# VHH binders against q9zpq3, part 39

Target 1, 317 residues: q9zpq3
Amino acid sequence: MVTLIVATTADPASINPAAALLAMPGWTAGPILPPDIKSFSNKQTRVIQHDRSIVKEDDLDLRWEEATGEVVDEVIFLSRHTAVSNRPALTVHPIGVLHLKDGESPPQGGKPGWAALPSTRIGPWFRLLKKMAEAHGLVPEFEITLEATHHGPITNKPTMFLEIGSTEEYWKRQDAAQVMALLMWEGLGLGGSEEVGKWKSETGKRKVLLGIGGGHYAPRHMDIALKDDIWVGHLLSGYSLPMEDPTQTKTTPGENYIGGNWRQSIKAAFEATKASFPGGEILAHLDHKSFKGWQKKAITEFLAEESINVGKPNDFT
Short names: E, the ipSAE of ESMFold2; O, the ipSAE of ESMFold2 at other seeds; V2, 0.75 times the mean of E and O plus 0.25 times the DockQ between their complexes.

## First folded at step 21 (VHH; framework vhh_surovatamig_d1)

Design u3 (at its last look DockQ between E and O 0.95; V2 from the best seeds 0.80)
Fold by ESMFold2 at other seeds, look of step 21:
Structure u3 (fold): chain B 317 residues (1-317), chain A 123 residues (1-123)
Amino acid sequence: as target 1 above (317 residues)
Amino acid sequence: EVQLVESGGGLVQPGGSLRLSCAASGFTFSNYEMSWVRQAPGKGLEWVAVIYVGGKETDYVDSVKGRFTISRDNAKKSLYLQMNSLRAEDTAVYYCARMTEDWDFGYYGMDVRGQGTLVTVSS
């Protein structure tokens, strides 16, 4: 069972953290994966480096297994972050393209209506990253934040993205790259300490955040994610919850009918979260201020219909 | 400030061709994926095509696949859409968009800023 770390060679926010990690002890050269993907090994960890767009290389976990015979347990992508605001940021997030209906084409990778299995490390590594960034003087210059679930590529095993943003100046920051490398080094236990963020259903808190609503950087869910021992699954921003305004539809709706792909989005994210956290207590946390009354009512009723428990902030501790 | 200026639209008969252009400024063009997005009369935005950083990889909405070709020229900071075998349903205002990861902005990260260029496909 291995952890696959994916870097892309043309992206300084990807290759520089990978290079910083590879400069630490214990790495050996691994096989070249088709077509020309270099790899490196250290204990349970494999780093690969490829030249394509990071969202376009699907099924790297299965392709590793086919090429090497080793079963992949999880995938971690290293990438730049881009933002309209040009905000300096270090981020962690799950992936999926939940807003697209069957038959639609996904311009940012993935597949319609799909949520990847979220990495169990999202919450714990977000908290560790924040501590490391503070200790290394990157705060307040860099914002340390989660991102809501978005984009591909397609994966088959628990997945997360680690990103440095949001302009070329910041993508190239070696101190940020070093902090990301330290996160991976400590988080995977490569220096000999206990790894961080492995799911342990038999001990500790088993509460898993499923974020519903809010903006891309999940500010209300961030308050929950900062709590000790809270696990983080999918985070559905408003863009992952397409809800048709009933006053604007021309169809004949049912008694409580609210159109749009939001039900399928919630269900897919919940099922993927559940699959990554066997025995976990999944609590949906709603960013209430991001919803109109009709949206909140519809979502709350759907969650009850599906027996998805809702959590207030105090339910997470 | 980011600026995107579309041009090349016009009136064309079914089966005809047009080439759209987009001039970009205010950002490092080569660092971003770029898309074309269109809006038919009375309808919402529809993604049409994307070209990734490096210019080698592209994707298209199924309805235009095989008929439209997206391309970029990083030296000229320009994005293009070659549209062949045009159909009446391709009638729309076409916008170019810079792609970003903070999907609160634009149309799922497709930052539409220009006035667009009108393509009318009519006999």
Scores: ipSAE 0.784, ipTM 0.902, lowest interface PAE 1.0, mean pLDDT 91
Fold by ESMFold2, look of step 21:
Structure u3 (fold): chain B 317 residues (1-317), chain A 123 residues (1-123)
Amino acid sequence: as target 1 above (317 residues)
Amino acid sequence: EVQLVESGGGLVQPGGSLRLSCAASGFTFSNYEMSWVRQAPGKGLEWVAVIYVGGKETDYVDSVKGRFTISRDNAKKSLYLQMNSLRAEDTAVYYCARMTEDWDFGYYGMDVRGQGTLVTVSS
């Protein structure tokens, strides 16, 4: 029932889009969430502002429910994006820490081997963001992209991150912040229009992308996500699929003996995606160029064992 | 462009203490989470500690909790690791790393660039 938008006061890529959204009509002050988190309300939407590291603020959805009695349906985080390339970007992504084994410590938040429930809005809002960024003159300066699943914090409800990157100059860009605010305003239907990206849509396509392979910015999967009415779940880059080279072992490859966390990663991402899209047709799309032959064979066999359907680009129509 | 220079390593007896330093340049130090990672002889990299933006929050691998303290001085663009109660298992080359969300690079986004500083714990 409630959409929780989370902003970090010290992060201009977070607080500026939140401030731009709060400048639009209809906001009232809400309760202070323990210990000292300010909130604001507009219809079904709650904006909270905190001054801690966003990846360490676990369970904000449950904490909202405990403090207010209101059930949280989804969580949207506003954050900066950092990248070695320093290229300007506006991004959307699900979260999780899939490469770590149970018991390992997660320096980027979350918990080991875990994928959050992905927001159903990832695909539709990625497409809307691209349109809005183009209409407001941010393209080609800003790259509009998905990111593969990564980092925390821990959440219990469908979650996504909306980010502005990738350096301080761009984190502070007010035109980018305004586009993110407009995305949220229109996407949540706060001005009275139909909201965008709610799963209960009963018309159109019900196919859900589960991305397997590729790099952090999901280039092959992004082409699928640009198609009309395609839903997006988790996007597993190569770093979420650690696979041990079978030529370095005496085990039989492809018969459940290829080591590494890749099976657990795929399973966790699939189950989280399935949970966010009840009744949806989940199709695993493989970025074949990112895999050696033995990896491709192992992944394909595992998907078949788990009854996870594989989709080629044309299957997403 | 990005430069990280580790120092402070050396030979120390078990139970001893050592303080590592990392001088950063080529980026706005205060804007990034920073980590220490280490590589024991013949082993891969292991994350040791992280300090988040703002300097208030930290986290550690379980094996060093209570013994190591990560800290930063944003004015000096410096990262530190105070290592107490050292054990033979802590013997490694220690690297500092800038953290980014682009996990295609480094050790899951921990961008190791320096030569490291060797810590040897032995009698």
Scores: ipSAE 0.771, ipTM 0.897, lowest interface PAE 1.1, mean pLDDT 91
ESMFold2 (binder alone), look of step 21: mean pLDDT 82; pTM 0.831
ESMFold2, look of step 22: ipSAE 0.727; ipTM 0.882
ESMFold2 (binder alone), look of step 22: mean pLDDT 81; pTM 0.832
ESMFold2 at other seeds, look of step 22: ipSAE 0.766; ipTM 0.898

Design u4 (at its last read DockQ between E and O 0.98; V2 from the best seeds 0.84)
Fold by ESMFold2 at other seeds, last read:
Structure u4 (fold): chain B 317 residues (1-317), chain A 123 residues (1-123)
Amino acid sequence: as target 1 above (317 residues)
Amino acid sequence: EVQLVESGGGLVQPGGSLRLSCAASGFTFSNYEMSWVRQAPGKGLEWVAVIYTGGKETDYVDSVKGRFTISRDNAKKSLYLQMNSLRAEDTAVYYCARMTEDWDYGYYGMDVRGQGTLVTVSS
């Protein structure tokens, strides 16, 4: 099984970390995929570079398998991060498009109502990235953070994005690119050390964070993700949980039916997380301050109905 | 400071055409995906079209496919929407939006800042 790393040639936050990784020992040229997608191989790792939008090239895992016969185990995308705040950041996140209903068109790739299988490496690599960024003097200039689940492209295997943000000056930072390359080098064990973040279901209970609520950078869930031995699945911000205000419906006062596709969003994220972590103990962690009372009541009742366990901070590790 | 200025709206009969423009400033226009978003009277925002950096890749909401064309001119820092075969349901205020990945802002990462331009499709 191979790890597929995807970079895009027009994005310095993508191609520069890829180039830094390829400058390390052990790379050889790999096959050319249609139309002219270059690839490189090192042990279990494959790097491809293409020139289209990173969210528009769907199914690269299946396309690799079809072209080469090699089964892809996971996909890692290298990308820029853009932000209204323009604050420098190094980020890790799962992907999905949970706010759209079936039949709607997703402007940022993916497919509606879908959560990709989250990479099992999200939690462990987030913690490793933070340590590496500190050791290399990038903190406090760069914020090291998770992002909530968002956008495409469509994938079929466990997936994460590694990003450098948030403006062109920072996308081009070679020291940030080197830290991302070091993260991949050490995290995949390419230098001979033990790899980081691979899931093995044989060892008993292992806690997996499913984040519910909060903003894009998941500050309450970040407190949990920083704990040792915590695995991270999907992180559903408020924007992934469309809930219809009950004062805008004709339902009888006191009824707890709340419209919107928030139930489907939670279920899709839970099922994708469960599929990536067989035998794992998935705990939904709620960012309570991000919800109104009627929202909290609806979400907690739905979680109970679906037998999705809620975790408070002390329930993790 | 990011500024987006929409223009080109007006009154048009069903079946007619309009071309909307958006002048951008305060950011490096070519580095961002751009969208058109509309708001019909009494309704919320609806994404209409997106164009990616480089200008070659686009997507549209199903209701406008084949009728609307999004384009950009990175040298002029301008975004366009060519609207053909207009229908009454296209009546809305149209906004251009810069796309960012911190979706706390705007409409699912579509940063709507301008006054918009009103398109009225009426007999």
Scores: ipSAE 0.775, ipTM 0.903, lowest interface PAE 1.2, mean pLDDT 92
Fold by ESMFold2, look of step 21:
Structure u4 (fold): chain B 317 residues (1-317), chain A 123 residues (1-123)
Amino acid sequence: as target 1 above (317 residues)
Amino acid sequence: EVQLVESGGGLVQPGGSLRLSCAASGFTFSNYEMSWVRQAPGKGLEWVAVIYTGGKETDYVDSVKGRFTISRDNAKKSLYLQMNSLRAEDTAVYYCARMTEDWDYGYYGMDVRGQGTLVTVSS
């Protein structure tokens, strides 16, 4: 019921959408959170602004509760997107650090082997964002896309990132910032309309995408996410599925396992997705072209062992 | 074209010090988090240290904490790694990396492009 929106002051792709949202009606000043974080309130929504790295400020949901007594129900981060291609983009994604094992240090925040609870709004807001971006003339200049699960910070409640990319010229784009603000305004129902993307428990009737494989921008899974009424959980790219090539792995006779922590990655992502969508029908969608035969066999066998249903594109409607 | 040029490696005895440098070009250096990544002989890449935009926040792999210091000079578009109390296990080729969110590239978003600089710690 309480939504915490997090912006950082040094990032124009973060502070500009936040400023555009705060320029809309109904905001009042809130408390200063330790150490020096300003906040603002409007109905169920709280905006905080801090000046540190967005991926290093852990547990902001719990820290809000400690400071105010108010329980946070979800977290939305506003951030820039960076990319080798430098192409303009508006993106939505869940967070987690699935490729690291216990004891490893995460350079991009989070914690090893962890998948945050995905926001239930990822799918519906991705589709709404695409519609809004089109209506405001941002397409085709900006690509509107999901990103696969990656990085931190650590959160304890359903979480997503909303990003503007991919260079300073585009991070500063006020029309993009305004579209992100409109997304949040309409998506959270702050103007009085019905909010978008809140999960309502209906057993067996609502399909939730769990993406397995593919690249960072999840192109095969995006086709599924664009379908009406599809919910989106975690999206595990190849980098979240470390698999050791058995032809190059020295094993004892009789061992027939595929090394790497890909099993733990799938399990963590599945369990976090299940927790965010109680009663949902979770369907794993495989990007088959991203896997060699031995990888696909191992993954499909593991999904069967874990009773994780696989969905083909036509199973999502 | 993004270019990263590492220098400052060499042969040093255990307990010694080296300072690595990385000259960056082809992008707005101050807009990106930067990392050092190393590769020991016959092994994969290992992240060593990161410095965030603004230059105040850093993080390190546990094995180098207290011994290594990452820093940056945005005006010179340069990244540095001061390495003290060097150990044999620090022997590696050291690369600087620009960090981006599209983790298809490089080593989990750490874009390793240069030829690196070899650090050998040996008696």
Scores: ipSAE 0.818, ipTM 0.919, lowest interface PAE 1.0, mean pLDDT 92
ESMFold2 (binder alone), look of step 21: mean pLDDT 82; pTM 0.835
ESMFold2 at other seeds, look of step 21: ipSAE 0.754; ipTM 0.892
ESMFold2, look of step 22: ipSAE 0.778; ipTM 0.903
ESMFold2 (binder alone), look of step 22: mean pLDDT 81; pTM 0.829
ESMFold2 at other seeds, look of step 22: ipSAE 0.746; ipTM 0.887
ESMFold2, fold request of step 23: ipSAE 0.754, 0.739, 0.764; ipTM 0.893, 0.887, 0.899
ESMFold2 (binder alone), fold request of step 23: mean pLDDT 83, 81, 82; pTM 0.839, 0.828, 0.834
ESMFold2 at other seeds, fold request of step 23: ipSAE 0.765, 0.770, 0.767; ipTM 0.896, 0.902, 0.903
ESMFold2, last read: ipSAE 0.749, 0.759, 0.798; ipTM 0.890, 0.896, 0.911
ESMFold2 (binder alone), last read: mean pLDDT 82, 82, 82; pTM 0.834, 0.833, 0.836
ESMFold2 at other seeds, last read: ipSAE 0.765, 0.772; ipTM 0.896, 0.899

Design u5 (at its last look DockQ between E and O 0.95; V2 from the best seeds 0.81)
Fold by ESMFold2, look of step 21:
Structure u5 (fold): chain B 317 residues (1-317), chain A 123 residues (1-123)
Amino acid sequence: as target 1 above (317 residues)
Amino acid sequence: EVQLVESGGGLVQPGGSLRLSCAASGFTFTNYEMSWVRQAPGKGLEWVAVIYTGGKETDYVDSVKGRFTISRDNAKKSLYLQMNSLRAEDTAVYYCARMTEDWDFGYYGMDVRGQGTLVTVSS
């Protein structure tokens, strides 16, 4: 069972953490994947280096399996983070393109209405990253944060992105790259210690966060993710929950329908989260202030209809 | 300060062509994917095309594939949209956008901030 780490050679926030990891003991050259993708192996871990746009490189897990015969267990992408604010950040997030309907073209990869299987490591590695960044003097300069579910590429196995942001000066920061490499080294147990964030059969019935609402950096959900033993699935910001305002549309008598793709978004994210956390207790956590009353009512009613449990902050203990 | 200035719009007959330009400043142009986004009268924003860093990879909304070509000149910090075989439904204000992963801003991370350039396709 293989962990596939994906680096983009033209992206310093991707290739520099990969290079820092490869400088640690135990790596050997692996096969070259079509077209000309270099690889390296250490224990269960494979690092590949490609030179295309990362959100357009679909199915790298299946392509590895086809080329090598090895079954991929999970995929970790290393990438730059870009933001209008240009603030430095180290981030962790799941992927998906939940707001688009069938037939619409996704400008940032993926496919419409889709949520990837989230990596089980998102929560535990977010907490570990925060500790490591603090210990290495990167805080408060870098914000250590989750991001809400967004963009592609298409994957078929549990997936997360690890990112350094948010400008070229910070993408190139070698101390940040070293912390990301240390995260992967310790998190995957490559130095001999127990790995972090693997979902095992014994882990079942632990609380798994499904984030509903809020902005891109999910501040209310991060409060939950910082708690001990909380696992993190998908995080649906407001942009993944398009809801049509009923006061601006006419409704027929006896019809209380809130338009938009928000139901399908929640369902897809819940099913993907459930699939990644067998036996886990999934709790939807609502960012209350991000919703108007009619939105919150519609969402909570839909969650009840779908038998998706709601968790308040104190339910995550 | 990020600045995007669109130009090249105008009135054209169906089947005609136009070339839109976008002058970018205030950021390292080569580091960002760039998009064109349009807004038809009375409608919301619609993504039209994206060009990735390096300038080789592109993608388009289905309704313009084969008719529109996005390109960039990194030395001039400029983005272009060649629009051929124009149809009435292409009538819109066209904006260029810098792409970022912070989807709180703009149109799902497409940072629209210019005045746009009006394209009118009419017989």
Scores: ipSAE 0.763, ipTM 0.895, lowest interface PAE 1.2, mean pLDDT 92
Fold by ESMFold2 at other seeds, look of step 21:
Structure u5 (fold): chain B 317 residues (1-317), chain A 123 residues (1-123)
Amino acid sequence: as target 1 above (317 residues)
Amino acid sequence: EVQLVESGGGLVQPGGSLRLSCAASGFTFTNYEMSWVRQAPGKGLEWVAVIYTGGKETDYVDSVKGRFTISRDNAKKSLYLQMNSLRAEDTAVYYCARMTEDWDFGYYGMDVRGQGTLVTVSS
């Protein structure tokens, strides 16, 4: 019923796309939420603007419901992207903090061992963003990419981040902000067109990518996400799959036990993906080059034990 | 290009205090969350504290809450860690880290780059 778009006022990569969207027709002022959070409404869409760190402001979906009586169906965060490379990018990603164990404190928000419900729009909007960025002359200057699942805040409804990176010069780019606003405008159907990326219960199977392995920008999984009609769930990089080298650790007889948090990470990501895509065909796609033989064997066996189907590139039709 | 220089470590008795400093250069300091990370002898890295870009929000690992205070001076491009009521288990090399979303690097995006500063808590 309701899409909540979250912007932060101190981040130009966040507030500028929000401002560009709000400059389009149909917005009215909404309530002021504690503490001084401005809001705006257009059809099913609500935009809020707050001044705290985006990863620390938890439960904004529930807080909207508590303040207004309106149930939030999904959350979209607008944020800057930071990277060691400083390369310009427009990105889309799900959130979660899979590498931490219970009781550990998450420095980048969220909660330990948790994967948010992924937005169903991640795949379709990634593809739409790529087309829009090309049409508006942002490619090849900006790389258009997914990111692997990482950080918070805590949310309770399907969530994604839309980001502009990777330095202040590019965070402030108004042409990038306008493309992000156009993505949201068309993707949410605010101009009267059919919205993009809503999961509809219909007959027939729909394939959902669960990415296993690779680096932060998920290059092997992006090849899959660019295929027509592929939905994208969680993308687990190597940092979300801590695995203890068995030559350095005690082994459990009979199971070739491999320590580390990787099993819990896969289960959490799979269950969250499944919850966002009822009736979907979830296929785990392994970035084989990112794994040593013993890691690949352990992961493949675990996926089989949990009845999680593995998909090769050609299985994503 | 990015440089982080830690200082202020030393030998201190249990119950004592130290103030660590980190001088940052080669990037726009005010645009990044900053952390302290430590490595005790024979152990891996452990995150200690974070301060966010607005300078208003902070968080700490449970073992140091109430004893350590992270702060930043954006004009001086400096990060600080005030450590009070020090314990033997706080003995470690302490590193300043710039945080980015590229978690392939550093310690889950905490870019540990300097030589660190050694804190030894011993009678």
Scores: ipSAE 0.766, ipTM 0.901, lowest interface PAE 1.2, mean pLDDT 92
ESMFold2 (binder alone), look of step 21: mean pLDDT 82; pTM 0.836

Design u6 (at its last look DockQ between E and O 0.94; V2 from the best seeds 0.77)
Fold by ESMFold2, look of step 21:
Structure u6 (fold): chain B 317 residues (1-317), chain A 123 residues (1-123)
Amino acid sequence: as target 1 above (317 residues)
Amino acid sequence: EVQLVESGGGLVQPGGSLRLSCAASGFTFSNYEMSWVRQAPGKGLEWVAVIYTGGKETDYVDSVKGRFTISRDNAKKSLYLQMNSLRAEDTAVYYCARLTEDWDFGYYGMDVRGQGTLVTVSS
């Protein structure tokens, strides 16, 4: 079973970390995949390079399996990060497009109402990345952060994005690219050390963060993700939880339904998280300050209806 | 500072055509996906079309496929929307937007900043 690393040739924040990784020992040329995708192999790891927009290349895991017969365990995308603030960042995040209803067209890839299986490595690699960035002098210049679940492409196996941001100057930074390559090298155990973030029989904490609410960079959930041995699933920012204000939409006496796609978003993210962490203890962590009273009540009632446990910060120990 | 200035709107009969333009400044235009977003009277924002950085890949909301064409000129830092076979339902203020991953801003990462340009399709 293999780990598929995806690089986009036109994106310096993608191809430069891939090149830095390929410069390390043990790589051999692999097959050329349709239409013209180069690949490289090292132990369980496969690097592929394509020249299209990263969010438009759906099902690369299945396409690898079809072309080679090798089963893909997980997919890791290397990408630039773009931000309104233009602040330098190194980021890790799961993908999904949870705010759209069935039948709507997603402008940034994926499919409506969908959450990909989150990589089990998100939490552990976020913490490892922070340590490596500090050790290599990238902090405080680069912020090291998670991002909330967003965009595509469509994948079928556990997935995460690793990103360098947030402007062309920083996308091209070779020291950042080298740290991302080192993260992948050590995290996948390619140099011989034990790999990081594999979900298997382990003696340790099995608590999995499901983030509910907050902003794109998940500030309240970041506090939890920095704790030792906490696993990270999906992180639902406010934009993934569209809730219709009942003062604007009350239609019948006695009807307590809060409209919007927020229930489906939570359920999709929970089920994808559960599928990636079999036997894990999933705890929903609410960014309570991001919710009005009626929103918080609706969400907590829905979580109870679905038997989704809520975790306070101290429950993540 | 990022600036986006839309133009080319006006009154058009059903079945007519119109070409919208967007002048961009304050950022490296060729590095960003660009989008058109519209707002019909009394309604929320709706994504219309996106064009990717290479200028070759595009996508459209289903209601405009085959009628609208998004394009860009990176040298002129300009985005365009050719609108053909216009319908009354296309009446809206049209905005251009830069795409970013900061989905807290704009319309799910579509960074709407300008005053827009009004398209009215009426007989």
Scores: ipSAE 0.742, ipTM 0.887, lowest interface PAE 1.2, mean pLDDT 91
Fold by ESMFold2 at other seeds, look of step 21:
Structure u6 (fold): chain B 317 residues (1-317), chain A 123 residues (1-123)
Amino acid sequence: as target 1 above (317 residues)
Amino acid sequence: EVQLVESGGGLVQPGGSLRLSCAASGFTFSNYEMSWVRQAPGKGLEWVAVIYTGGKETDYVDSVKGRFTISRDNAKKSLYLQMNSLRAEDTAVYYCARLTEDWDFGYYGMDVRGQGTLVTVSS
């Protein structure tokens, strides 16, 4: 029944948006979560502030429930974004570690072969963030973008990350922090407005994007996510789809299948997306240019085998 | 310009120890998680260990847990890997890496820039 917002005290791109949100009306001090995590409450929203690396703090949703008796409905992490380009960005993304097989150790949190339940708010809040960033003069300086599914921590409820990037100068930008706070304020309906991005358990034709392929910033899937009323689930970049080249690797004499963890990755992302969007119409959108012919054929055949519909851009209206 | 310079590799017998160092420059070292990545002869890259910005939190690949210790000195902009109880399968070129969210770059966001340092474990 609550939305849990997680801030990291050492990260200005995390603590500053949290502080900007907490400066708005209606917050009261809440319980301290073991071992020493401060919290604040406003209506059904809880903000916690912790001092560990954000990807290592597993199960904060369950830990909140254990400490308070309140059931968590969703988790929102506030974090810095780092990029090789160092370009300023405001980003939204789901989490998961889909490239690793059972038994492998994830270096950046999460667990192998796992996709968190994606927040239903990813699509609607991405569009709202873009509108707010434009209205507050952050565009074109900041790029407003989704990111493909990556890293942890482990969560058990619908989850997304909201990030400010991509260097210390921009992590500290108070105007960006205030736009993120406004996004959360309006998106959660804390000022009395209707909240944004909650999935209502209505059956019907409701389109949910499952992104297959492309790079980390999901350029081809972004065009779909910008369409009105499109929901966004997991976005699988090429790094989440390890496929073994059949001309260079053989695993069994006489067997001609495509090895690698890509089947499990797609299945895990699809099932997590399906779980977050009951009754939704999930459409896999392929970034065709990111695949060689043998990869695209294998993926398309697997999607058909699993009864996962493929969507072209016009199918998302 | 980001630079990562690895050192401390060499030839060592099984059961021996070695300490690797990495000197970082061209970025604010304390703002980034850091990692060691290795490449055995004829094989792909494998991450080994990661250390988070505060220097207190670490993770390791299962094959090195209990034998290797990653550490950092933010004031010296240096990363270290203490390797104990070395085995033949630890033979590899070891690289220092900065972590970023650009998982298209490097090895799942591990930005490998240096030439590495060779560790050979052989009797």
Scores: ipSAE 0.693, ipTM 0.871, lowest interface PAE 1.5, mean pLDDT 90
ESMFold2 (binder alone), look of step 21: mean pLDDT 82; pTM 0.836

